# Ledger of designs, part 17: VH-VL binders against q67xv2r213to389

Target 1, 177 residues: q67xv2r213to389
Amino acid sequence: NMEQLAKTLTSLYNIYDANRKPDYIYENEAEFRSLYVLLHLNPSSGVMGEPLSLWFRKLTFALVKSKEICFVRNLLRLYRMGNYKNFLSRTASEATYLQYCISEHHIREMRLVAVQYINNVCYKLQPYPLLRLSQNLKMKELDVESLCHECGLETCTDPDGFTVLPVKQSTFRSPED
Key: E = the ipSAE of ESMFold2; O = the ipSAE of OpenDDE; V2 = 0.75 times the mean of E and O plus 0.25 times the DockQ between their complexes.

## First folded at step 18 (VH-VL; framework fv_felzartamab)

Design q2 (at its last look DockQ between E and O 0.41; V2 from the best seeds 0.00; counts 0 for: pae E 5.0 > 2)
Fold by ESMFold2, look of step 18:
Order: sequence, then C-alpha cells, then structure tokens
Structure q2 (fold): chain C 177 residues (1-177), chain A 119 residues (1-119), chain B 107 residues (1-107)
Amino acid sequence: as target 1 above (177 residues)
Amino acid sequence: QVQLVESGGGLVQPGGSLRLSCAASGFTFSRYAMNWVRQAPGKGLEWVSAISGSGGETYYADSVKGRFTISRDNSKNTLYLQMNSLRAEDTAVYYCARVYWDSYGFDYWGQGTLVTVSS
Amino acid sequence: DIELTQPPSVSVAPGQTARISCSGDKIGSYYVYWYQQKPGQAPVLVIYEDSDRPSGIPERFSGSNSGNTATLTISGTQAEDEADYYCQSYDSSDSVVFGGGTKLTVL
C-alpha cells in the first residue's frame, strides 16, 4: 500500500533527522529519501503528504547533491513534461531496484500516455511499427500489443509480417478511466 | 537501394492537363504511403497530395482539390499525379516522396520534374 | 490545420550554434520533422519526431519541441551546413504542413 509506505518513509526520515550528524548522510539515506519523490510524481494519485516543493527545501545540501536525489528530480521533470521516451529510458538504465519497484505504477502510466499520444499525433497513412513502440516503451512486442488492445486499439500485420498499430483510431479508451 | 524517379513534366498552357509518374524501386512499394510535394521557383516546399500504401485513402491540399488526382499502381511500382485545369500558380518542381515506416519522415525524395504552366 | 512559421534567414559564424525556430499554435502537441535542402538538391530528413536523428546525421544536429515553438539546433556549425531548412508536421486532419523555410548562412 503506497499510503502506508509513505507513512513508513516519513517515520524513517524523522529518525534520520532526530539523529542528524553535521554534514553526514547515513547509509542508503539518499535512496530512501528519493523514494518519497517517486511516490508523489502524480499529485492527483491520492498519496497524502507534504508538497514536493516544501519537501525539497528541507533537504540538506549533501542530500540535494546526491545522485539519488538528482535522479528523481530529473524524473519528476520528465514526468511533468510528459516526456515518456526519456522517463522510461532513464528509469530502465539508472533506477535502483527499490526506485524501480516503487515506480512500476508510474511506468505503466507513462506507457499509456505514450500509446494515446502516438495514436493522436502520428501519421494515419503509415501505421506505427510495434518494434519502435517496444524499443521506446521498454516492453516486449507481445506486451505492447496487449497494451494497445487494453486501450481499445486494434493492431494488424503488414505484408512483410511486421505487427503495426494503425493510428488515429477513434476507439481509444484509457484503461485508467 | 531506394530510388524514386519522376517523369512527365513539361510546358503546358493554362487550363491544360499533364500526368506525372514516379517509378519506385528498391523497396516494397505497397507498404509505404506516398506523397507529391512541389516547390515553385525560388519558393518553399508545398505539400500537394498523399496516398496510402494500398491506394484506398487519398488526401489533397485545398489548392488542388478537384483538379488533381493521386493514384498508384502497386503491380508496376508507380505513383501518379493527374493534373487537370492547370493554372500559372501550379508552376513548380514536383517531387515524389516516401514516408519512412519507422520514422514518418520523408526519407527518400525523387529528383523532381519541372511543370511550367504558361501561355 | 496548424500553420508553421519560420524566420526567413539565420546567420551564424562557423563553430557557433545556430537555432532555427518553427512556430505554431500548440505545436508541442504535434511531432515535428526537419529537412535540409541544399541548392539544386532534394530535401534530406535531419530530425524526426521532434528530437530523433536518422542514421548518418551528425550529432551536432538536435531538435526540441514544446509549447508553441519547435527548434532545430546545430552546434559547432560548419560550412557544409549552409542550406535551407524546413520544419514539417502532420495536422489532426492528416494534411502535411511545411514551414516557409529558413536560409541558414554560415559566414
């Protein structure tokens, strides 16, 4: 439960702060603090807690400069921009195990954003190859095809046997609606 | 290697007709949407018309609707543009261009064929 | 039915960064493509889907698209980059739309 995790993390942060040694970062502290950002990527997700703008201001300078905090600050920017290509690429290459596990829900959200965007903006006369979707979404082609079907979109096979997504389908529905 | 070769350009009088051809080779022609794009002397690129890989869907710029007809013969790997009721404003180099299937850019263009509409 | 507006010319010194804009209402909601055209030649695709480079296009070419402006950026501009540059998009009705073109001069 993401709400319970957020409460547990806040309790952990209080313990770190109560035992604050000057200019010191406890083992794994930067990673555990980074998880708070990932839990709050989508402000409308219903996860309660301190707004990220206030939360970032309370971090020590050492934590602000840490790799873990810099990484999730970058992911927050990519998420807010809707930049699914870089969000998924960075997460796949740079996230720790814990960061990835907490991000799985948001990874699915970004994949759904990508499918909707491609259906809306790509060229109707040339169906979009699932191979390119697979590469950009960091998913196996079979899973990409299943995701398209979940969104109410049909896929087809071109004359050379490649699976493609005909775009501008009016049948798009978000599974999250 | 991919090749697109336009032909059929020339001098015509206003109100006349002309048929352009684009011979395609080096790729599975029926897989790709094809376009005509024109460029008046000293001017920029202007999209003219598009046709789906199967030929089942066609689109036209407003400036040519009702006068130009795009078609293709996938058995001959050839794209066509039938131009009727030609006007002086149609004077341009006409390019055929392929939409690349994995990028949706126009990745191959022909050399162009010049159409001059003048009395 | 978006209109794409480009400056008619941009000048840059060799080795400096050139930026060519393509403006359109909510253009950030569309993919933008960029073409280079040298005199007497057909256009060549240099950027697709806002920011991606085809194979064979130098890394000094990059693209961005947000809000009402897409930008082609050429870092370390070289003499052979002197050309006309066009932006292009597909509108919601699947018409192909080109910008008016920008003449890049390297002096």
Scores: ipSAE 0.259, ipTM 0.722, lowest interface PAE 5.0, mean pLDDT 88
Fold by OpenDDE, look of step 18:
Structure q2 (fold): chain C 177 residues (1-177), chain A 119 residues (1-119), chain B 107 residues (1-107)
Amino acid sequence: as target 1 above (177 residues)
Amino acid sequence: QVQLVESGGGLVQPGGSLRLSCAASGFTFSRYAMNWVRQAPGKGLEWVSAISGSGGETYYADSVKGRFTISRDNSKNTLYLQMNSLRAEDTAVYYCARVYWDSYGFDYWGQGTLVTVSS
Amino acid sequence: DIELTQPPSVSVAPGQTARISCSGDKIGSYYVYWYQQKPGQAPVLVIYEDSDRPSGIPERFSGSNSGNTATLTISGTQAEDEADYYCQSYDSSDSVVFGGGTKLTVL
């Protein structure tokens, strides 16, 4: 589970720190350290650990400048801002396998935010193509349809045979609520 | 090809009324939401009103709410804007614009019709 | 309600890159659209949903949106790109919001 992973990562970091060389980053160290950030994106996740602000202060300059840490710092900002668009885009395009796996639950959260936005905030004057939503959510169209249904939204087929999300619906509910 | 042609603009006194029309062709009119956007002389774009393809949903800018009414006749492929209680600040070129199907930008615009409100 | 702020004018030499900003509180959380308007003409959609380009729009046009700023970028700017550019988005009340517009001058 994620809590056990966090503990394991902490142990791993201690090993790195015990063998620290000046201005040196061990192979895969940056990626493993990036996983800590991802585990703690949501402070309400229940994953134990020190605040990220304190965690970042303890990193060496070389680690802070690594592409892996820069990447997850960016994701953290996007997540906190509720920028589902860029969060989903960047995780899909730039995350390593492990980063993506650990981020899956966050990705789902952002997808739900996206669906809510499209339904309740976006200007829903006409049906929204699920294909377009699929592209934005970085998931398969059928999965998008399922997600919409989970959120209490209806879908339909337009005259051209495309699956669409009808005009603004009032039945939206978060599956996680 | 898609074509939008506005008409009905002209000179009107403050407090007066005017009805604009937008004739659409080259696409299935009822399928697309439509908008009115205006532009005062030498100024920027200002959204006025929107209506869904079926006409069941309408939206208005706060500046025109209660005074303007958007409607459509899909059998005639025509969009309308009934403007009542006109004010000097309503003076502008009025564009009709179609909502992009794949998103919610405006992909086709008419050439506009000028409305001048002056005493 | 979201408010979109654009610089009144931007100047660029031919062949150089033009960048037009559209600022708004947490605009990165909204989809932004860009329009080009030449004198005496109706606006033309050049970017939709932050960075996607409609068919027929040159590849030199690109868009980005993050934080509090959306940006329209025109690489290799040409004389024909001289125009007014408007950003547009939607607020939480389903109202359309336009920026004030930016006059792009190609020197």
Scores: ipSAE 0.346, ipTM 0.798, lowest interface PAE 1.6, mean pLDDT 92
ESMFold2 (binder alone), look of step 18: mean pLDDT 93; pTM 0.948

Design q3 (at its last look DockQ between E and O 0.26; V2 from the best seeds 0.00; counts 0 for: pae E 7.4 > 2)
Fold by ESMFold2, look of step 18:
Structure q3 (fold): chain C 177 residues (1-177), chain A 119 residues (1-119), chain B 107 residues (1-107)
Amino acid sequence: as target 1 above (177 residues)
Amino acid sequence: QVQLVESGGGLVQPGGSLRLSCAASGFTFSRYAMNWVRQAPGKGLEWVSAISYSGGETYYADSVKGRFTISRDNSKNTLYLQMNSLRAEDTAVYYCARVYWDSYGFDYWGQGTLVTVSS
Amino acid sequence: DIELTQPPSVSVAPGQTARISCSGDKIGSSWVYWYQQKPGQAPVLVIYDDSDRPSGIPERFSGSNSGNTATLTISGTQAEDEADYYCQSYDSSDSVVFGGGTKLTVL
C-alpha cells in the first residue's frame, strides 16, 4: 500500500533528521529519501505528503549530490515532460530494486501515456509496429498487444507477419487499473 | 540502398490520361505508407496523394480528387498514380516518397518523372 | 487546417548563420520536417520531428518549433547549402502540408 509506505518513509526521514550529522548520509539514506520523489511523481495519485517543490528545498547538500537523488530528479523531469521513452529506459537501467518496486505504478502510467500518444499523434497511414513499442516500452510484444487491447485499441498483422497498431482509433479509453 | 524510381511521365493533351509507376527496392515496401508529391516548373512542392502501407486507405489533395487514383501492388513493390482528365496545371515533376516509419517525415524520394500537359 | 508560411528568400554570407522560418497557427503542437532541394534534384530530408537530424546531415543544421513558428537554422553556412528549403507538417486530418519554400542564397 503506497499510502502506508509514504507514512513509514516520513517517519524514517524524521528519525534521520533528528539524528542529523553534518555532511553525512546514513546507510541507504539517499535511496530511501529518493523513494519519496517516486511516490509523488504524479500529484493526482492521492499519496499524502509535502509537495515536491518544498521537499527538494530542504535536502542537505550531500543528499542533493547523491546518485540516488540525482537519478529521481531526472526521472521527475522526464515524467513531467511526458518523455516515456527515456523514463522507461532510465528506470530499467538505473533503478535500484526498491526504486523499481515503487516505480511499477508509474511505469504502467508511462506505458499508457505512450499508447495514448502514439494513437493520437502518429501517422494514420503507417501503423506503428508493436516490435518498436516493445523495444521502447521494455515489454514483451504479447504484453504490449494486451496493453493496447486494454486501452480499447485493436491490433492487426501486417503483410510481413508483424503485429502493428493502426493509429487514430476512436475507441481509445483509459483503463481503470 | 533504398531506391525509388518513377516512370510513366511524358507529354499528354489536356483531358488525357497517364499512369505513373514507382518501383521500390532495398526495403520492405509493404511496411511503409507512400506519397506522391509534385512540383510545377519554378514552383514549390505540392502534396498529391497518400496510400496506407496495405493499400486499404487512400487520400487526395482537393486539386486532384476524383481525377487521380493512387494504388500499390505490394507483391511487385510498386506504387502507382493513375491520372485522368489532366489539366495544364497538372504539369509538374512527380515524385514518389517514402514515409519514415519511426518518425513521420519523407526520408527517401525518387528522382521524379516529368508530366507535361500541353496542346 | 494549418497553412505554412515561409519567407520567399533568405541571403547569408558564407560562415554566417541562416534562419528560415515556417509559420503556422499552433505549429508548435505538430511535428515539423525540413527538406533541402538543390536545382534539378529531389528533396532531401534534413530535419525531422522538429529538431532531429537524419544520419549524414551535417551538425550545422538544427531546428526548433514552438508556438506559431518553426525555424531551420544553419550555422556556419557553406556554399553547398545554397538551395530551396521547405517545411512540412500534417493537418488535423493527416493531410500533408508544405510551406511555399525559401530560397537560401549564399553570397
Scores: ipSAE 0.019, ipTM 0.585, lowest interface PAE 7.4, mean pLDDT 86
Fold by OpenDDE, look of step 18:
Structure q3 (fold): chain C 177 residues (1-177), chain A 119 residues (1-119), chain B 107 residues (1-107)
Amino acid sequence: as target 1 above (177 residues)
Amino acid sequence: QVQLVESGGGLVQPGGSLRLSCAASGFTFSRYAMNWVRQAPGKGLEWVSAISYSGGETYYADSVKGRFTISRDNSKNTLYLQMNSLRAEDTAVYYCARVYWDSYGFDYWGQGTLVTVSS
Amino acid sequence: DIELTQPPSVSVAPGQTARISCSGDKIGSSWVYWYQQKPGQAPVLVIYDDSDRPSGIPERFSGSNSGNTATLTISGTQAEDEADYYCQSYDSSDSVVFGGGTKLTVL
């Protein structure tokens, strides 16, 4: 589970630190350290560990400037800002396999935010094509349809055969509630 | 080819009324939400009103709420804007614009019709 | 509600890159659209959903949106690109919001 992973990563970091060489980063160290950030994107996740603010202060300059740490710092900002668009885009295009796996629950959260936005905030005077939504959510259309249904939204087929979200649905509910 | 043609603009006195029309062709009109956007002389674009594809939903800018009424007749492929209690600040070129099917930008615009409110 | 702010004017030499900003509180969480308008003509959609181009729009047009700023970028700007540019989005009340517009001058 995520708590066990956090503990394991902490142990791993201690090993790196115990063997630290000046201006040296071990192979895969930056990626492993990036996983800590991803585990703690949501401060209310319940994952054990120190606050990210303190965690970042302990990193060497070389680690802070690594592409891996820069990447997850960017994701952290996007996540906290509720920028689901860029969060979903960047995780889909730039995350390593492990980063993506650890981020799956965050990705789901952002997808739910996106669906809520489309339904409740976006201008909705005509049906919204699920194909377009799938592109924005970086997921398959069928999975998008399932997600919408989980959120209490209905879908239908337009005259051209495209699956769409009907306009202005009031039945939206977050599955996380 | 998609075409939108506005009409009904003209000179009107303050407090007067005017009805604009937008004739649509080249697409299935009943499937698209429509908007009115206006532009005062030498000024920027200002959204006025929107209507859903079926006509069941309407939205208005605060500046025109209670005075303007958007409507449509899908059988005639026509969009309307009834403007009552006109003010000098309503003077503008009025565009009808179609909402893009793949998003919510306006992908087609008419040439516009000028409304001048002056005593 | 969202308010969109644009610089009133931007100047660029031919072949150079033009950047037009559209600022708004948390605009990055909203979808932004860009329109080009030449004198005496109706606006033309050039970017939708922050960064996508409609068919027929040159590749030199691109868009981005993050944080509090959306940006329209025109690489290799040409004389024909001289026009007014407007950003547009939607607020929480489903109302359309336009920026004040930016006049792009190609020197």
Scores: ipSAE 0.577, ipTM 0.847, lowest interface PAE 1.1, mean pLDDT 93
ESMFold2 (binder alone), look of step 18: mean pLDDT 93; pTM 0.951

Design q4 (at its last look DockQ between E and O 0.03; V2 from the best seeds 0.00; counts 0 for: pae O 5.2 > 2, placed apart)
Fold by OpenDDE, look of step 18:
Structure q4 (fold): chain C 177 residues (1-177), chain A 119 residues (1-119), chain B 107 residues (1-107)
Amino acid sequence: as target 1 above (177 residues)
Amino acid sequence: QVQLVESGGGLVQPGGSLRLSCAASGFTFSRYAMNWVRQAPGKGLEWVSSISWSGGETYYADSVKGRFTISRDNSKNTLYLQMNSLRAEDTAVYYCARVYWDSYGFDYWGQGTLVTVSS
Amino acid sequence: DIELTQPPSVSVAPGQTARISCSGDKIGSSYVYWYQQKPGQAPVLVIYEDSDRPSGIPERFSGSNSGNTATLTISGTQAEDEADYYCQSYDSSDSVVFGGGTKLTVL
């Protein structure tokens, strides 16, 4: 439950703040702090909390400049800008286990955005290889194929034996709609 | 290359309405959040409004809330700003600006379109 | 909400280092962006995320942000660097906030 997690994190932050030492970051504090940002990537998620800008302003300089906070701030920007490629790339390569777990919903969301974008824009003139899509989505090709099917898209095998989205399709639908 | 071209500016009376457009080209418009920033003659930059890549989220400066509406048509690669109940203090050059791909800075700006609100 | 304060003007001799400050309550906890604007032109992003430079921006441009002050530094200032400079960040609602701008004069 993400709401419960948010509450727990808030309690945890209060403990850290109550025991704050100048220019000191407790072990795992930065990572736990980063989880708050991830929980609030989507304002429509229903997770309670203050605006992120205000939240960031309450952090110490050391925390703000930590690799964990910098990382999730970057993810926040990528998410808001719809940069699914970099969002997916960075989460796959740089997220800790907990960060990744909390981000799974956002990752799926970005993957769906990617599939929609590709369907609407990328392969109007020629088939789109699933292999390339798998690289961008950071998924196995078979999983990508399944995702495409969930989105109402058809796949086929080209003459070279590669799985492709054959043409732009009008049957796209978000599984989360 | 990236290009942003504003249009729709002009002279309008107080209380009037105007709709600005920003035509985007040279990049995948639907991937980028967009902004309107204005600059009164001889004054500094003032943020007006922002819209997310999908159009699902919009943000407004307090000075324009309830009067201005930002929107976009990704199929037309166009950003819009509907301005209602215009005031003299809304007089400015209005820029559309793209959000930097990996950050929240604005990396590309249009040439701007002048809006003059006067009796 | 955060307010960003800049000096209205800064003067520097050619080849010297120019420093433009942007002050705000705990601004160091937020990312700051810097823009250069020359007369009759649109602003140009010169620094993003406190200290990073977009491609094409000369290395003489640098930025820092800590505490209550962000600083744009131009080392070896050149005549073409004469312009208005604006800092930008985000407020508590993640809305954009600009500083008042600083006119840099190269003497």
Scores: ipSAE 0.026, ipTM 0.574, lowest interface PAE 5.2, mean pLDDT 90
Fold by ESMFold2, look of step 18:
Structure q4 (fold): chain C 177 residues (1-177), chain A 119 residues (1-119), chain B 107 residues (1-107)
Amino acid sequence: as target 1 above (177 residues)
Amino acid sequence: QVQLVESGGGLVQPGGSLRLSCAASGFTFSRYAMNWVRQAPGKGLEWVSSISWSGGETYYADSVKGRFTISRDNSKNTLYLQMNSLRAEDTAVYYCARVYWDSYGFDYWGQGTLVTVSS
Amino acid sequence: DIELTQPPSVSVAPGQTARISCSGDKIGSSYVYWYQQKPGQAPVLVIYEDSDRPSGIPERFSGSNSGNTATLTISGTQAEDEADYYCQSYDSSDSVVFGGGTKLTVL
């Protein structure tokens, strides 16, 4: 339950704050504080807690400049932009184990955003290669094909035997219908 | 490796016709959508026409619609542009360009063939 | 139905950063491609899918696209970067649209 995790993290932060040393970061503090941002990445999630704008203002200068907080602030920006390519790339290269585990739902969201975007905006006269989509989504090609099928999209084979996604298919559906 | 060679340009009177060809080699031609792009002397690039990898779908700029016909013969690795009812404003270098299968950029362009429409 | 507008020219000193804009209604909802064309030559693709570089294109070339503006950025601009630059996108009807071109001058 992500609400319970958020409450537990808030209690941990209160302990950090009660023992505050100026411009000091306790071991793992920046990482644990970054998890709050990841839990609240989607404003529509309904997870309880103070708004991120107010939450960020309470951080010490040292925490604001930490790599862990800078990373999740960048992810928040990318998430709100719908920039799936950079969101997935940054997460794959920079997330700690805990950061990744908490982000799994948002990773799936970004992958679904990508499939919808590709079907809507890419070039109808030449199908989109699943190999390229696999690279951009950080997924095995077979898993990408399954994701496309979950979205109601069909795949086919090009003259060289590669799997491709014909775009502008009218059968697209979000899997959470 | 990849080569695109345009031919068929030349001088023609207004109202005349020309047929451009683009010979492709070094890749599986039938895998790629193809485009014609033109550039009038001293001007920018202007898209003219697109054709799907199979030849089953075609698109045209409004400025050439009804006058130009794009086609391809995948067995001969050749792209064509039939240009009818030519006007002075059609004077340009005509490029054929390949749409890369992985990125949809125009990754290879021919050298261009000059079409001049004047009395 | 996207119409792409570029400034006719941009001047930059050697070693400085050049930024070439490409404006279009909701262009951030489409992929943008950038081409470099030197006099007497065919265009060369330098950026695809908003921000990716083909092999052989120097790292000083980068791109972005959001809202109504895509931008080609050349950091540490060199004399060899002097050329005409065109943005290109696909509209909702899969027609190809080019910007009017920007002449980059390195002074």
Scores: ipSAE 0.336, ipTM 0.714, lowest interface PAE 3.0, mean pLDDT 88
ESMFold2 (binder alone), look of step 18: mean pLDDT 93; pTM 0.950

Design q5 (at its last look DockQ between E and O 0.38; V2 from the best seeds 0.00; counts 0 for: pae E 6.2 > 2)
Fold by ESMFold2, look of step 18:
Structure q5 (fold): chain C 177 residues (1-177), chain A 119 residues (1-119), chain B 107 residues (1-107)
Amino acid sequence: as target 1 above (177 residues)
Amino acid sequence: QVQLVESGGGLVQPGGSLRLSCAASGFTFSRYAMHWVRQAPGKGLEWVSAISGSGGETYYADSVKGRFTISRDNSKNTLYLQMNSLRAEDTAVYYCARVYWDSYGFDYWGQGTLVTVSS
Amino acid sequence: DIELTQPPSVSVAPGQTARISCSGDKIGSSYVYWYQQKPGQAPVLVIYEDSDRPSGIPERFSGSNSGNTATLTISGTQAEDEADYYCQSYDYSDSVVFGGGTKLTVL
């Protein structure tokens, strides 16, 4: 439950702030503070709290320069841009276990954005290979096929046994409705 | 190694007909959409026609609709362009091009064959 | 239908960065492809899906696409990069659209 997690993190941050030592980062502090950014990637999600612009202003210089805070600031930018390729690749390679667990919902959102985009913009005469989707979405091919089917899209198999997505299908629907 | 080799170009009078061929090798031909793209002397690239891997769907530029017919024979790994009612403005080098399997760009092109339409 | 507009020419000194633009209404909502064509030769794909390089294309070639403009960038430009460059996209009607081409001169 993301609301319970947000409340727990707020309590933790109050403890960090009550014990603030100048130019000091407590063990794991940067990671735990980074989770606030991840919880608030989607402002429409209903997770209440301080706007990120104000929240970032309150960070110490040491925290602002930490790899954990820099990482989530980059993810926020990629999420707002809809850059699913880089969002997914950086999350897969750089996220800590906790950062990844909190990001699972956003990872799914980016994968759905990708499927919708590919169906809308790619060339109808050359069905899109699920191998390329698998690489771009950081998913096993069978899981990509399941995702396409959840979106109301059909897949097919070419004569060489490769699974492909015919694009421009009018049956697309977001399972997140 | 992927290869595309065009043939069948030449000199033809206005109103005449010509059939271009493109022999493909080095890949599973039936899996790829194929295109004809032309380039008039000293001019830029102009798309002419496309055909799906199976041959079931075809597209044409407005400038050639009703006059040109794209086709393929997947058993011979050959792409064709039947050009009828030729006009002087059809004078160009004609390229066949493959759409890349895991992207939708033209990753391999033939050397081109020159078609000249003049009296 | 989208129309792709390129500058007719771009000149750059060896070792400098060349930027070739491709303008089209909402081009950032579609994939853009770039081709290099040297005199007397067929075009060669250098960028696909906005920013990806095919195998064998040097890292000095890069691409971007946002808003109404896609850009091909060649860093550390070499004499061998002198060529005509075309952008290409697909419109929603599945027609192929090429830009008018840009002659890159390396002085």
Scores: ipSAE 0.124, ipTM 0.662, lowest interface PAE 6.2, mean pLDDT 86
Fold by OpenDDE, look of step 18:
Parts: sequence; structure tokens; C-alpha cells
Structure q5 (fold): chain C 177 residues (1-177), chain A 119 residues (1-119), chain B 107 residues (1-107)
Amino acid sequence: as target 1 above (177 residues)
Amino acid sequence: QVQLVESGGGLVQPGGSLRLSCAASGFTFSRYAMHWVRQAPGKGLEWVSAISGSGGETYYADSVKGRFTISRDNSKNTLYLQMNSLRAEDTAVYYCARVYWDSYGFDYWGQGTLVTVSS
Amino acid sequence: DIELTQPPSVSVAPGQTARISCSGDKIGSSYVYWYQQKPGQAPVLVIYEDSDRPSGIPERFSGSNSGNTATLTISGTQAEDEADYYCQSYDYSDSVVFGGGTKLTVL
């Protein structure tokens, strides 16, 4: 589970630190350290650990400037800002396998935010194509349809054969509620 | 090809009424939401009103709510804007615009029709 | 209602990159659209949903949206790109909102 992973990562970091060489980063160290950030993106996740602000202060300059740490710091900012668009885009295009796996629940959260936005904020004068939503959510269209249904939204087929979200739906509910 | 042609603009006194029309062609009119957007002389774009493809849903800017009425006749491929209680600040070129099929931008605009409200 | 703020004017030399900003509170969480308008003409959609281009729009046009600012970027700006540019989005009340517009001058 995520808590066990956090503990394991902490142990791993201690090993790195105990064997620290000046201006040296061990192979895969930056990626492993990036996983800690991802585990703690949501303060309400229940994952134990020190605040990220304190955690970052303990990193060496080389680690802070690594592409891996820069990447997850960017994701952290996007997540906190509720920028689901860029969060989903960047995780899909730039995350390593492990980063993506650990981020799956965050990705889901952002996808739910996106669906909520489309339903509640977007101008609902015409149906919204699920294909377009699929592209934005970085997931398969059928999965998007399932997600929408899970959120209490209906889908239908337009005259051109495309699956769409019909307008003026007031039945949206977050599955996380 | 898609074409939108506005008409009905002209000079009107404050408190007067005017009805604009937008003739659409080159696409299935009833499938698209339509909007009115206006632009005062030398000023920026201002959204006015919107109507769903079926005509069942209508929306208005606060600045025109209660005074303007958007409607459509899908059998005639025509969009309308009934403007009542006109004010000097309503003076503008009025554009009809179609919502982009794959999003919510405006992909086609008419040439616009000028409405001048002056005593 | 959300408010979108644009600089009134931007100047660029031919071949250089033009950047037009559109600022709004948490605009990065919304989708932004961009329009080009030349004198005496109707607006033309050049970017939709932050960064996508409609068919027929040159690749030199690109868009981004993050935080409180959306940006329209025109790389290799040409004389024909001189125009007014408007950003547009939607608020929670399903109202359309336009920025004040930016006049791009190609020197």
C-alpha cells in the first residue's frame, strides 16, 4: 500500500544520504525521490510523512535541479492549482512508469475535476463530444463514458454517430463523495 | 460552405425596438447553438445572447437581460434577436456566430449588422 | 463573473515572436479561446481549448494556459498577422466572457 511505499522510500533515502558523495546523484535516486512528492500531493491522502516544504529543504541542490524533481514539483503546483488540463497532459506524456502508477489516484481526481468543469462551467448549449473529452482526459473514449456515468451523467449518440454529453445535466455527483 | 448573414440593423431612437435576423446556410442549422456578439464602434467584443440548437435553452448577458430576446426558426434556418427598450450603449455591430462543433468557441461569424441608437 | 485582462497593444518586428497575454483568476482551470479580427472583418477563431488550432490556421499560432494567464504566441510573425486579438472563456453561470482585446502591430 501507499503507506508502506512511503516508509520504504524513506528508508531508501536514508541509505542514499548515508552514502552521499559531494555533487553526486545515484542512478534512479532522483526518480525514487520524486515518488515521495507524488505520494504526498494530497495532504488529505493519509500518507504519513513530513510536509513537502520541509522535505524539499533537505534535498541537495543537484537533486532539486534534477529533471525528475522539477517534473514532480511542476505537477505539485498544477495539482494545487486545480490545473487538471496540464496535470493530465504532463503525466500522460512525461511521467515514468512508476511515477504514473503512483499518480493514478491523483489522475483520477483530476479527471473528475475535468468532468465537473465540463458539466458545470462549460457553456452547455450543445452536446460535448466524448472524443474531445477523451483527448483532454488522456483516456479511452469508452472509459470516459464510464467515468461520466459514474458521475451521474448521461451520454447519447448524435446524428453523426458520435457519443456526446447532452446539455443541461444537473445530476452530476462526485464518486468521491 | 457555411454562411451567416445578419440583417435588420439600422437607426433607432432610445426606447425603441429593433429585430435582427441571421440567415444561416451550408450546415444543419438545428444542430448548432447560435450566439449574438456585439461590438461597439472602436471597442471590443461583447457577448449578448445564446440559444441552443432546439431553441429550448436561452442565455443572456446581464446588460441585455429583460430587454432582448433570442429565438430561432429552424424551419427557416434563421436566428433572431428582438431588442426592446434600446439604449445608446446598445449601439454596435451585431454578429451572429456559430459554436464550434468540437468545442465552445465560435468558428463561423456573420459580417455583422450595425445598430445605432441615437436621439 | 470572471474578468479577462489583455494588454491594449503589442508590437513586434517581422519574423519575431509575438506573445499576447490574457489574465484572469484561475483562468488556467478554464478553457480559453482566441480570435483574430482585422479591420472591417468578423473575428476568426485561431485557437480553441487553450492550445488547439482549427483547420486552416498556420502552425505559427500556438496557445497556452496556466495559472492566471493564457498566452497566444505567434512565432515568425508576419505582416498579415497584424490585427486585434481577443481571448474568450466561460464563467460558472454559462456566460461567455471576452478579454478587452489586444492590437498587434507588426513594425
Scores: ipSAE 0.417, ipTM 0.795, lowest interface PAE 1.7, mean pLDDT 91
ESMFold2 (binder alone), look of step 18: mean pLDDT 92; pTM 0.943

